# Ledger of designs, part 1: VH-VL binders against Exosome complex component Csl4 (csl4)

All scores and structures are predictions.

Target 1, 189 residues: Exosome complex component Csl4 (csl4), of Saccharolobus solfataricus (q980j9)
Amino acid sequence: MRTQGELTLPGEELAVIEEFMTGDGTYEQNGIVRAAVVGKIFYDMLNRKSNVLGFKKIIFQHLKKAKYVIGIVNSIKEDSALVSIVGIEERGLASPISAYLHISQISNKKINNVTDAIKIGDVIKAKLLSYTFPLALTIKMKDLGVIYARCSRCGYLLIKQDENNLKCQRCGNIEQRKIGSYMVKKGGN
Below, numbering starts at 1 at the first letter of every chain, in headers, positions and changes, except where a header shows other numbers; antibody chains aren't numbered by Kabat.
ipSAE, averaged over its two directions, is called F for ESMFold2-Fast, E for ESMFold2 and O for OpenDDE. V2 adds 0.75 times the mean of E and O to 0.25 times the DockQ between the complexes of E and O.
[cut] marks letters that were taken out.
Atom coordinates printed by the task and the answers are left out, and those that the model quotes come from them; centres of patches stay.

## First folded at step 6 (VH-VL; from b4 with heavy chain G33A)

Design e4
Fold by OpenDDE, look of step 7:
Structure e4 (fold): chain C 189 residues (1-189), chain A 118 residues (1-118), chain B 107 residues (1-107)
Amino acid sequence: as target 1 above (189 residues)
Amino acid sequence: QITLKESGPTLVKPTQTLTLTCTVSGFSLSTSAVHWIRQPPGKALEWLGVIYWNDDKDYNAAFMSRLTITKDNSKNQVVLTMNNMDPVDTATYYCAHDFSWEYYFDYWGQGTLVTVSS
Amino acid sequence: DIQMTQSPSSLSASVGDRVTITCKASQDISNYVAWYQQKPGKAPKLLIYDASNLETGVPDRFSGSGYGTDFTFTISSLQPEDIATYFCQQYDNLPLTFGQGTKLEIK
């Protein structure tokens, strides 16, 4: 059993069906209750349900008028990426909001692979395209894109080398990203 | 330690404008939101509005037409202005702290009783 | 607006008793409920947030439960210092709304 309030990602185990039934944001697979969405785990002890908490409706109102959001790339598919919105403009969210980023919304230039522009674990500055679910993001605009990234080789924080490339200060690895307002400074954060 | 304190007139005449000031300490108005909540004597709490760290505001629609909230970060003060006061607006007015997207209140001012009477 | 229907309006119990207060939301608000204690002449004090999380420094005789529309606040063993009015609050959507309150007295 997971910890109450713990952040969970889609597909992660929350409980066995004998302990808790499926609740909001969850599904059952082979006797295991799993998270269907990103969010905080909430076990309803009274009704014996596992829930993954969504966002407050009030937060949605802020999303509508937000200039940008901050998200973390959770997974990448062939033509899209799953992003967890963890902040609205300069303030973090207590509960992440799931969104997706289609390859067509990464750059004005045609890119061949999503992984050429973003990697799992990258922090991105993005804008919402619509306010219907599933939430769609775009990073096509100037200053949108990766703002924090770690080296795929050694895990060290990357620094901006030029408009499209990040360099690892530890191993010297150079990686391509759709770079936004990159926030990692030389010598550290 | 976080503290909030309401100040202003405790007596307002009908149709006049109420101006209350919330002075905060222990946190910055540039990083936290401050809410205004009132409570008529012996009645339930009523949320009036909020001013956020970025100077954005949300108001209860019931008061939007006559309510304004502003702040001065350098003075650590939030100001509530409510026009056209009526005896029905007699209440204890509170300012309360909200750090980031919580919208529940961990710290409150002591409240100030405002009486609207001729 | 989301209505929070709180019950009972008043309650009298003895020291050591288990006290239960209920709050029903007019719509599903997940776990976005807080409970406050307000003593006479004082500002409300946060006791519970997110329906079931105990605020720091609050005695563990206080608890909250519920999800969706039905929420419960409980004092496992009532103490003399618990004389107060208790309020629930939703923060799922604006405007923020409170329950009508429950005035708790000791017999």
Scores: ipSAE 0.511, ipTM 0.836, lowest interface PAE 1.1, mean pLDDT 92
Fold by ESMFold2, look of step 7:
Structure e4 (fold): chain C 189 residues (1-189), chain A 118 residues (1-118), chain B 107 residues (1-107)
Amino acid sequence: as target 1 above (189 residues)
Amino acid sequence: QITLKESGPTLVKPTQTLTLTCTVSGFSLSTSAVHWIRQPPGKALEWLGVIYWNDDKDYNAAFMSRLTITKDNSKNQVVLTMNNMDPVDTATYYCAHDFSWEYYFDYWGQGTLVTVSS
Amino acid sequence: DIQMTQSPSSLSASVGDRVTITCKASQDISNYVAWYQQKPGKAPKLLIYDASNLETGVPDRFSGSGYGTDFTFTISSLQPEDIATYFCQQYDNLPLTFGQGTKLEIK
């Protein structure tokens, strides 16, 4: 079995059926319990079930009213990214909510790969496409996208230089992103 | 450190309006939510409602017709107003801190017992 | 509204005993359960959140488990200072609701 609270993508193995039965957000295929949706793994040790944790229903009210959410990119696959929603507008969440960002929802401009526009560890401003689990995101709109990022080479904060470029003032590296309402610009403090 | 303290009358006559004040310190009412919860003697706790940092509110439907929660950020005060009190409303009233949308409570006021009788 | 049915209503045990209290939710609430200790005349004290997470500063003799509708709270070795009423709370949906409580006494 995997680590309690670990993030998972659809189709990933969580357990063998002899260890844990299926629960919320999981299915069984040929003796293997797999994630049916993206989310955090929760093993119910009392009932011996594997679950993929969603979100508390109270949060639905707040998500429905939100103009945007704040997320951190946790992992990237060929055509999608796993994002942890850590805030609703300017308010942080005590328990992050897992969401899915498909490559078709990243930009109105053509991109070849998810990593052309976002990177692991980036903070993004996004909009929800639906309010049911699993949550889907979009960053296509002008103000949506990466709002805070660190240099992939030296780890120093990246500064917005223009519409598509971020620059590390420490090492000079230039990186491209789908940039939203970026938090730090040109010599920011 | 975070503290909350309930204050107000301890005796209220039937049909009167109860007004309780929760005075807070160690956090800002513009950054955290405050809930009101009560406990009738020997009975389970009952959640009454919440006022959020942005002045949004949620009330328990069972009390919504006679319950109002307001706040004054500059005074660090949250006010509970409950109309048309009845002896069944005799309880200890608590305010509790909620940093965001946790909805469980690690910081409570000490509580104040309100008795409703003729 | 989500009902939290707690059992037993009262319990008497000796120092060193293992104590188990249960709550059942009227619908699936995932892991959104907290457990509180309340001593007479005092505000509740949070012990457990998200069904199984121990609050900071709470002794590790306290534990919780469960998911969905059935939840268990355990004191592994009862101490004299553990005399109190214990109750669960759900926070999956509003209104927030609480179990009826279990009055624990030391014999």
Scores: ipSAE 0.425, ipTM 0.761, lowest interface PAE 2.7, mean pLDDT 89

## First folded at step 8 (VH-VL; from e4 with light chain D28S N93D)

Design g6
Fold by OpenDDE, look of step 9:
Order: C-alpha cells, then structure tokens, then sequence
Structure g6 (fold): chain C 189 residues (1-189), chain A 118 residues (1-118), chain B 107 residues (1-107)
C-alpha cells in the first residue's frame, strides 16, 4: 500500500486486491491493483477501493481552451516526468492536476536523458497533448519549457544564459534545461 | 479579508429585469472567479453562473437565455442581470468567491432578497 | 445535470447526539463534494470540501466521508450552536448543484 494522496503514473502498483479492490482510474492485473491514469491515489477505506483522482469535469473545458498550463516537475523516470499542473494560464490551481511529460515531448531534437532538459522542482510552461487520461504534456514549442529553476549546487535562482543553459548568479554553476521563452523572476508564479 | 456584498433593487415587477451588483474586496477580479447563487425562501440553493478572471462566463443552462454576468475589475464589481423576472424568481441572491478553480465557495456575500411581485 | 439527493429533509436531535446527513449523487463525482452550514438569515458557510476535508476554523466535530455517489456528513456531538440547515454540493461538473438541505433542530 502506498501513501494516500501520493501521485502515481499509469501502471504503478497501488495495492493488492485482497486489501483494496479496483476503483476509479485503476485496474487489476494478477492480483495487483494498478493505476490506469495519472493522478493522486485515494484509498477509500470505507469501501476498500483504490482510486486515482484525476480532475474535475468542469476543468476539462478550461483545459481544452487553455493556451498553456504551469506545472511543477515532481519526479523523473527513465523516459518521462511526472508533473503537477498548478496553474491554467494566469490562474493558479488550489488542487494540482497530475500529468506526465514524455521524453519525446521535450524537444524537437533528440534528448538522451530527461534530466538533461528538466529537473525535479522545475517549473515548466507546457501544453496539453490530449485531454484524455493519461494526461500528457508537451514542451516542444520554443516558448514552452522551464520558466523557473533553482541551482542544483546552492539553490539560488538560475538565470537564462543562452538557448539551453541557465547560470547561477551566486555560485556560477551552469545547468542545461529546455528553456521557455520567458523565465520567471524570483518569487515564482 | 475577503468580502462580497450584493446590492440592488429588492423589489422587481414581473417581466422586468433584475440588476444586482456584487462588490468584492480582499481579492482581484483579474485573478479570481465570482459566482452567483440564489435561494428561494425555504428552498435549496441554485447555481446561476460564474464569471472568470479573463471575462469568460459559464451559465446554468436553465437561465442562459435571460441571464448575463459582467464585471468591472477597476471597480471590483460583478453585475448580474436577469430578464423577464417572474414571481418564481423570488429568492435571496448571493455572490460567492471561487476558491482557485475548486468551484466550492469559501466566501459568500450576505445575500440580498429579491421579491418579484406585481 | 447531476442530482444531489439529500436526506433527511429535517431532523431533531439532542445536544451531544451524533447526527448524520447523507447525499447521493446521480452519478459518480469522485470526492468533489462540499458541505455547508446555513443559519437563518445568513449565507452558507463552508464546512467540508473534497468530501472529507475540514475547512479551516471549523470544529472537528464536523466531518465528511464518501466517494463516488454516496456521501455522509456527520456531527459527532451536536452543540446548540449547530442549529442550521445543511447542504451538500457537487462541483464535478456544471451546473453546480446542491442538495435539498437538511434542517437540523435541537430538542
């Protein structure tokens, strides 16, 4: 059993069937309840069901019309990243919406490692690829990508140096990112 | 800190248009949504519509043909207009604050009772 | 539209009693349910959001549970100041809809 409220990607184990039955956004495979969608894990203790919470249907229409979303990179796997959408355009979300970013949707150029383009904690400007689960993002466009990042060495704000590199003004560290056209100032979005 | 206050006529004749104003403080209409909700005396709450920060709107389909919501960010005011009022539209009208896309309401105006009567 | 069927429409209980109100949604709405308290002549006050999260400043004698279609609101120990009408609300889809309300009185 995982942690209540924890973010999950499709295919990840949530529980054994003896402990929790399948609920929303889940499926059973070989006695294991797994996530079918990206979202927050919700164990219904009363009904003994594992659920993965997506987003409100109301939000769906807004997402469809959204020019961009703002997300925070939560975790990185071999070929993808888990992103929490924390804003639709200029308005923040009280409850983040889970999505994922595949390595193929980072750049038009081939990227060998997701970590070469984004890192955990980065704030990204992205667009939705689809509006069905699993919710997928893209940052391939030039104006999309990392808009806020902190230095991996000292934690200080990184500033755009060139098209693909950020520089720490405190320690001089240079880091590579898929950078959006606009880098947010200190203080975040 | 967040406050909403409804104002406008409390008596409307049948077939006339209701105009209510919601004055807000503690937040900006440029970044927040405001909803209108009404409640007939002794009855349930009924959601009417919402105006978002970017001036987009969603209406309850039941009222869409006669309901309009507008806002003036500089005045911190949201205006509800409802045409062809009927005695059945007698209710306390509330404006309410939307909690960051949550669509539940953490702050309400005090409400204003609007009576439709000849 | 999503219908929220609330029950009972009214109840009377004694101070200290456990009070339970239910709402049934016409379709699954995950945990997107809020509960409000409305005192006479006042606007509704948010008590519970996301089915089970207690709003800041709300006494912990109030609680909510449920997922999907069946939701429960509970007052563990009824207090005199709890006299009010309570409403559930779904915010999964538009239009937003409310339960019919439960008028709670104290014996």
Amino acid sequence: as target 1 above (189 residues)
Amino acid sequence: QITLKESGPTLVKPTQTLTLTCTVSGFSLSTSAVHWIRQPPGKALEWLGVIYWNDDKDYNAAFMSRLTITKDNSKNQVVLTMNNMDPVDTATYYCAHDFSWEYYFDYWGQGTLVTVSS
Amino acid sequence: DIQMTQSPSSLSASVGDRVTITCKASQSISNYVAWYQQKPGKAPKLLIYDASNLETGVPDRFSGSGYGTDFTFTISSLQPEDIATYFCQQYDDLPLTFGQGTKLEIK
Scores: ipSAE 0.605, ipTM 0.861, lowest interface PAE 0.8, mean pLDDT 92
Fold by ESMFold2, look of step 9:
Structure g6 (fold): chain C 189 residues (1-189), chain A 118 residues (1-118), chain B 107 residues (1-107)
Amino acid sequence: as target 1 above (189 residues)
Amino acid sequence: QITLKESGPTLVKPTQTLTLTCTVSGFSLSTSAVHWIRQPPGKALEWLGVIYWNDDKDYNAAFMSRLTITKDNSKNQVVLTMNNMDPVDTATYYCAHDFSWEYYFDYWGQGTLVTVSS
Amino acid sequence: DIQMTQSPSSLSASVGDRVTITCKASQSISNYVAWYQQKPGKAPKLLIYDASNLETGVPDRFSGSGYGTDFTFTISSLQPEDIATYFCQQYDDLPLTFGQGTKLEIK
């Protein structure tokens, strides 16, 4: 059994069927209860079920109205990234909502790899494309994309230098991103 | 030190309009939401509606035709207006704090009893 | 609207007893349930949120459990100061709705 509230990915083992049955967002395979979706684990001790927790239906209404969401890049695959939505516009969420960002939704320009445009740990401003699971994101629009990032070499804050480049104030490293409305840029009046 | 306090008339005649003011302290109305909830004597609480930090609102559909919630951030006041009061609207009216989209309430006003009677 | 059906409506128990109160939702609400204590003439006091999380400053004799439609609130050892009405609230969807309450009295 895993930790209550722990993040899980599809296919991960949550319990053996003898101790916990399948519940929301789970399925059984060969006597093992597994996550069917990305989310937080919730073991229902009263009914002996394993669940992967969704979000409040109220939050869905706010997502439908939102101009943008704020997310953190959790992991990157060959053609996509897993993103935790942590805010709707200017307001933070108590519980993050999992979404994905496909490489075709990153830029109007062709890119070869997801990591050419975003990196794990980046804060992104994005728009939802879907309101049913799985939630899909886009950052193609000019104001969408990376809005806050840390240096891959030393962890210090990156500052926007120009349209495509961020620079580390500490070590001088220069990194490229698909940059949105970046929070910190060099002063230049 | 978050506090909320309801104020307004304690007696209203049928068909009249009720206006209640929630005065808040210890937080800003530009950063938190405020809900209105009422409790008829001896009965369950009823959620009336919410006004958010950005002036968006949600109302309970059962009341929305006669209910308006407004606020003045600079005065720390949230105002409930309910038209066409009826004796069944007799209740204690509360305002409650919601830091964000939590929708459960750790801070409530003390409540004000409003009686609707001829 | 999501109905919260609470049982029992009233309850008498002795100091030291284990007390159990249940709420049943008319549809699945995941774990989005809060429990409140309300003393006469006072506003409700939050005890539990997200079905099982104890609010800060609440004694550990209070607990909650459940997921989906069936939720349980427990006082492990009743104290004299626990005389109150207790009720649940769902916050999965609007309008927010409350159980009708359980009036708890000491024998």
Scores: ipSAE 0.533, ipTM 0.819, lowest interface PAE 1.7, mean pLDDT 89

## First folded at step 11 (VH-VL)

Design k2 (from j5 with light chain N31T)
Fold by ESMFold2, fold request of step 12:
Structure k2 (fold): chain C 189 residues (1-189), chain A 118 residues (1-118), chain B 107 residues (1-107)
Amino acid sequence: as target 1 above (189 residues)
Amino acid sequence: QITLKESGPTLVKPTQTLTLTCTVSGFSLSTSAVHWIRQPPGKALEWLGVIYWNSDKDYNAAFMSRLTITKDNSKNQVVLTMNNMDPVDTATYYCAHDFDWEYYFDYWGQGTLVTVSS
Amino acid sequence: DIQMTQSPSSLSASVGDRVTITCKASESISTYVAWYQQKPGKAPKLLIYDASNLQTGVPDRFSGSGYGTDFTFTISSLQPEDIATYFCQQYDDLPLTFGQGTKLEIK
C-alpha cells in the first residue's frame, strides 16, 4: 500500500485486490489495483477502495473555454504520449490533469515515431480536442508544440535555432522537435 | 496584508437597486478573483457570483437576472449591482478573496448589513 | 445544485471534549469541501480545505476527513475560544453551496 495523498502516474501499483478494490481512476490487472490516471492517491478505508482523485468540476468549464493548455510530457508510448496538464493558459493547476497526445495530432508532416517530435520532460503548448476523460490533445497548429526543453546529452536548456531544431549552447547538441511558441529563442520571435 | 472592505448603503427600499463596492488591498485584481456572498439573518450563506482576474464572470443562476459584478483593476474596486431589491434580500453582504481557481475563501471582508424595507 | 446537509444543528460540550460535526453532500464531491468557523458578528474564518488540509495558522486540534458524500470535522479537545458556528462548503461545482451551520456552545 502507498502513502495516502501521494501523487501517482498511470500504471503504478496502488494495492493488491485483497486489500483494496478498484475505485475512481483505477483499474485491476492480475490481482493488482493500478492507477489509470495522474492524480493523488486516496484509499477509502470504509469501502476498501483505491481511488485517484480527479479535478473539480468547475475546472472542466475553464478547460472548455481555454485557447490552450500547458503540459509536461510524462511518458511516451508507441503511438502516443501521456501528458500532465499543469496549466490552463497563464494559470497553473494545483493538481495536474491527465491527457494524451496521439501521434496523428503532433504534426501535419508525417512522423514515424513520437520521439522524433517530443521527448519526456518537454513542456508543450497544446489544444484540447475533447472535454471528457480521457482528454485528447493536439499540437498540430503552428504555435503549438514544444515551448521549453532540455538537452538530452547534458541537461542544459535548449535554444530555438529554426522551425525544427533546438540547440544546446552548452554542448552544441542539435535536437529536433515539433516546436511551438518557444520560450527561449536565439533571435526575436 | 490582504484586506477587503464592503461599502455602500445599509438601507434600501423595495424595488430599488443596490450597489455595493468592495475595496481591496494587499493583492491585485489582475491576479486573483473576488466573490460576493451574502448571509440572511440566522440563515446559511448564499454564493452570488465571482469576477475573475481576466474579468470573466460566473453568477448563481438564482440571482443572475438581476445581478451584475464589475471591477476596475486600477481602482482596486469590485462592484456588485443587484436590481429590484425585496425584503427577502436583507442580509450581510461579503466580498471574499479567491486565490487561483481555489473556490474556497482565505480572506473575507467584514461584511455590510443591507436592510430592505419600506 | 449540490446540497450540503450538516449535523447536528447545535451542540453543547464541555471544555476538553472531542466534538464531531458532519456534512453530507447530495452527490459526490470528491474531497472538495472546506470548513469555516464564524464567531458572532464576524466574517467566516477558513479552517480546513480539501476535506483534511489545515489552513496555515489554524491550531492542530482542528481536523477534517471524508471523501465522496460524507465529511467529518473534529475538534480533538474543545477550548473556550472555540465557541462559534461551524459550517462546511462544497466547491466541486457551481453554484458554491454551504451547510446550514452547527452552533457550538459550552456547557
Scores: ipSAE 0.497, ipTM 0.801, lowest interface PAE 1.8, mean pLDDT 88
Fold by OpenDDE, fold request of step 12:
Structure k2 (fold): chain C 189 residues (1-189), chain A 118 residues (1-118), chain B 107 residues (1-107)
Amino acid sequence: as target 1 above (189 residues)
Amino acid sequence: QITLKESGPTLVKPTQTLTLTCTVSGFSLSTSAVHWIRQPPGKALEWLGVIYWNSDKDYNAAFMSRLTITKDNSKNQVVLTMNNMDPVDTATYYCAHDFDWEYYFDYWGQGTLVTVSS
Amino acid sequence: DIQMTQSPSSLSASVGDRVTITCKASESISTYVAWYQQKPGKAPKLLIYDASNLQTGVPDRFSGSGYGTDFTFTISSLQPEDIATYFCQQYDDLPLTFGQGTKLEIK
């Protein structure tokens, strides 16, 4: 059993099924209750259910009107990435919303590998393609893409070197990204 | 110290328009939302609408046709306008603070009783 | 619209008693429920948010619980200053809606 109110990501273990049954935003696998979505853990002691609290329905209405969202790349698969939406335009969200980014929605140019464009931990500016679940994102537009990134070698914030490359001021490492409106200034920490 | 204060007429004739002003302090209207809620005497609370930090608005559909909420960030004021008032609209009107998208209210104005009568 | 059915409408209890108020939502609203205390002639005061979180500065004799459709507000030991009307509120969807209220009196 984990901590009540703790943030969880999809796939993480919440409890054993003998202690808590599956609830909202969860699924069972091999006797283990796991999170199906990003959110806060809520153990219902009365009904003995593990839940992952999602976002308010009201927030979905705001998503439908949003010009863009801010997300954090949580995981990367062969042809897609899992993104946690943490902001709608200029407003942060108290509860992240899970979305996915398909490799075809990264660039108008052919991308061979998702990791060539984005990496885990990157902050991206994206747009919703559809308002049906699961939420799909796109970063094809020129102003969309990575807006914050850290060096994969030393963890230092990267700065924009050119249209497709970020450079680490600490170790000199250069990394390729689908760069949007990059927000890290030269000399910044 | 966050404070809200409602001001405006306390007596309105039927069919006339109500205009209330909520003056806020201790926070910026550019970072927080302000809601309007009313309460008829001895009855439950009723949510009317909200104006957000970016000037977007949501209204209760029951009042959308006759309710307008606006704000002036520089004056720290939110204005509620409700047309075609009826005696059934007699209530204490509150403005309330919402950090934004919380939708519960940690700070309230004292409320102003508006009576609709001939 | 989401309806919040609050019960009881009124209750009377003695100082030191445990008081329980219930609110039932017409549909599942997760934990997006707040509880307010309103004294005569005053604005509502936030006591509980997100079903069970105690608002800063509120005495710990107040508590809330619940998930989905059934929510409970509790005063562990009723004090004289707790005479008021209490309201639940949902904020999962618009329009925001409130319970009918519970008028609490002391014997």
Scores: ipSAE 0.721, ipTM 0.884, lowest interface PAE 0.6, mean pLDDT 93
Fold by ESMFold2, fold request of step 12:
Structure k2 (fold): chain C 189 residues (1-189), chain A 118 residues (1-118), chain B 107 residues (1-107)
Amino acid sequence: as target 1 above (189 residues)
Amino acid sequence: QITLKESGPTLVKPTQTLTLTCTVSGFSLSTSAVHWIRQPPGKALEWLGVIYWNSDKDYNAAFMSRLTITKDNSKNQVVLTMNNMDPVDTATYYCAHDFDWEYYFDYWGQGTLVTVSS
Amino acid sequence: DIQMTQSPSSLSASVGDRVTITCKASESISTYVAWYQQKPGKAPKLLIYDASNLQTGVPDRFSGSGYGTDFTFTISSLQPEDIATYFCQQYDDLPLTFGQGTKLEIK
C-alpha cells in the first residue's frame, strides 16, 4: 500500500485486492486496486477499502463559473492530451482535477500533432468546454495556451520570443508552442 | 492577527432592511473570502453567503431573494444587506474568514445580536 | 442541501469520562467535516477540520474520525472547561450546513 494522503493519478496501483478492496474512486484490474481518478489516497482501515478522495463539490461550482483554468500537461496521445487542472484563475487547487484537451481545440489553424503545440510538463491556460466527465478543455483563444514551459534540451525556463516561439535563455534553443498569455519575468509591478 | 468585527443596528422592525458591516484586519479582502453566518437563539448556525476575493458571490438559496453581500477592499469592509426582516430573522450574525477555498472557519467575529420586533 | 444529523442532542458526563458525539451526512462528503465548540455568548471555536485534523492550540484530548457519511467526535477525558455546545459542519458542497448541536454538561 502507499502513503495515506498521497496524491495519485488514474491507473496507479494502490493495493492488491487481498489487502484492500475497491472503494470510492478506485477500480480492480487483475487483482490490483487502481486509482480511477486523480486525488488523494485514503485507506479506510475499518472497512479495508482503498479510496481516492473526491474534490469538494464546491470546487466544481467554481469550475463552472471560471473564465479560465490553469493546467499541467500530464501525457499526450495521438489526438489528445491529459491535463491536470491545478488552478482556477488565480487560485491553486489542493487536489488536481483531470481533464483532456483534444487536438481540434488547440488552435484555429490546423496542426498535425498535439506535440507541435504543447509538450508534457507545459503549464497551460485553458477554458472548460464541458462540465460533465470527461472534462474537456480548449486553448483556441488568443490568450489561452502555454503560459510556462521548460527547455526540452536543458530544462531551463523558456521566455516568449514572438507569437509562436519560446527561447531558452540558458542554451539558446528555440521551441514552438501554441502560446497564451505567457508568464514573463518582471522586475516590478 | 486576523480579526473581524460586526457592526450595525441591534434592533430592526419587521419589513425593514438590515445592514451589517464586517470590518476586517490582518488579511486582505483581495486575497481572501468572507462569509456571513447567523445563529437564531438556541438554534443551529445558518450559512447565509460568501463574497470571494474577486467579488464573486454565493448565497444560500433560502435567503438569496433578499440578501446582498458587497465589499470595499480599500475600507476593509464587507457589508451584509438583508431586506424585509421578520421576527424569525432574530439571530446573532457573524462574519468569518475563509483563507483559500477551505470553507471551515478558524477566525470569526464576536457576533452581533439583531432583534427583529415591533 | 446536505443535511447533518447530530446525536445525541444533549449529554451529561463526569470529569474523566470518554465522550463521543456523532454526525451523519445525508450523502457522502468525503472527509469534509469540521467540529466546533461554542460556549454561551461566544463565537464558535474550530477544534477539528477535515474530519480528523486537530486545529493548532486545541488540546489532544479532542479527536475526530470518519469518512463518507458517518463522523465521530471524541473527548478522551472530559475536563470541567469542556462544558459547551459542540457542532459538526460539512463543507463538501454549498450551502454550508451545520449539525443541530450537542449540549455537553458535567454531572
Scores: ipSAE 0.522, ipTM 0.802, lowest interface PAE 1.6, mean pLDDT 88
Fold by ESMFold2, fold request of step 12:
Structure k2 (fold): chain C 189 residues (1-189), chain A 118 residues (1-118), chain B 107 residues (1-107)
Amino acid sequence: as target 1 above (189 residues)
Amino acid sequence: QITLKESGPTLVKPTQTLTLTCTVSGFSLSTSAVHWIRQPPGKALEWLGVIYWNSDKDYNAAFMSRLTITKDNSKNQVVLTMNNMDPVDTATYYCAHDFDWEYYFDYWGQGTLVTVSS
Amino acid sequence: DIQMTQSPSSLSASVGDRVTITCKASESISTYVAWYQQKPGKAPKLLIYDASNLQTGVPDRFSGSGYGTDFTFTISSLQPEDIATYFCQQYDDLPLTFGQGTKLEIK
């Protein structure tokens, strides 16, 4: 079994059936219990079931009304990223909501790898594509995408230079992202 | 040091309108939500409604036809108005702090008992 | 509306006993249950949130567990100061709803 509360994507192994049965948000395949949706793993020790936690129904009402959400990229897999939604429009959330971003939803232009456009730790502005599990995001639109990032070399804040480039004012490193309505812009360049 | 304090009348006649004020300190009404919850004597708590930082509201459907929640951020006050009071509305009324969309409460006011009779 | 059915409604136990109180939700509410202690004339005190998380400053003899519809609150070794009414609250959906309470008395 994996760590209680760990983030998971659809298809990931959670347990063998002898350890834990299927529960909410999971399915069994060939003796393996797998996630059916994105979310946090919850092993119910009382009933010996593997679950992927559902989100508060109240929060879905707020998400349905939202024009955009703010997320932090938690992890990147072969063709997707796990994102923690940390805000709905201007409001921060005390408890993050897990969602995912598929590579096809990053840009209208062809990209080969998720890491060509976003990196772990980036803050993104996104829209929801679905209001049911799994919660899916898009950043295709021009104002959506990375809005805050740190330099991969020195950790200093990156400044937007142009439509595709961020620059570290500390070390001069230049990095590319799918840039949205970026929070910190080039002041003198 | 988050504090909430309910104030208003303790006796209301049937059909009259109840107005209660929750005065808050230690947090801003522009960043937190405030809920109203009541407890009839010897009975379970009943959630009445919430006003959020952006002044959006949610009401319990059982009360929404006669319930209004408003606030004044500059005065640190949240106001509950409940029309057409009935003896079954006799309860202790609480306001409670919600830092965000958490919907559970670590800070409550002392509560004020409102009796509906005569 | 989600109904929270609490059991038992009243309970007598001795100091040092393990005490267990249950809440059953009328539909799945994931882990979105809080447990409160309420003493006469006082506002509720939050003990447990998200079914099993202990609130800061709450003694570790208090615990909670559960997922879905069935939730358990436990006092591992009852103390004299634990005499109170205990109740659960769901916060998965509006309206927020509460159990009717368990009045705990010491024999």
Scores: ipSAE 0.480, ipTM 0.787, lowest interface PAE 1.7, mean pLDDT 89

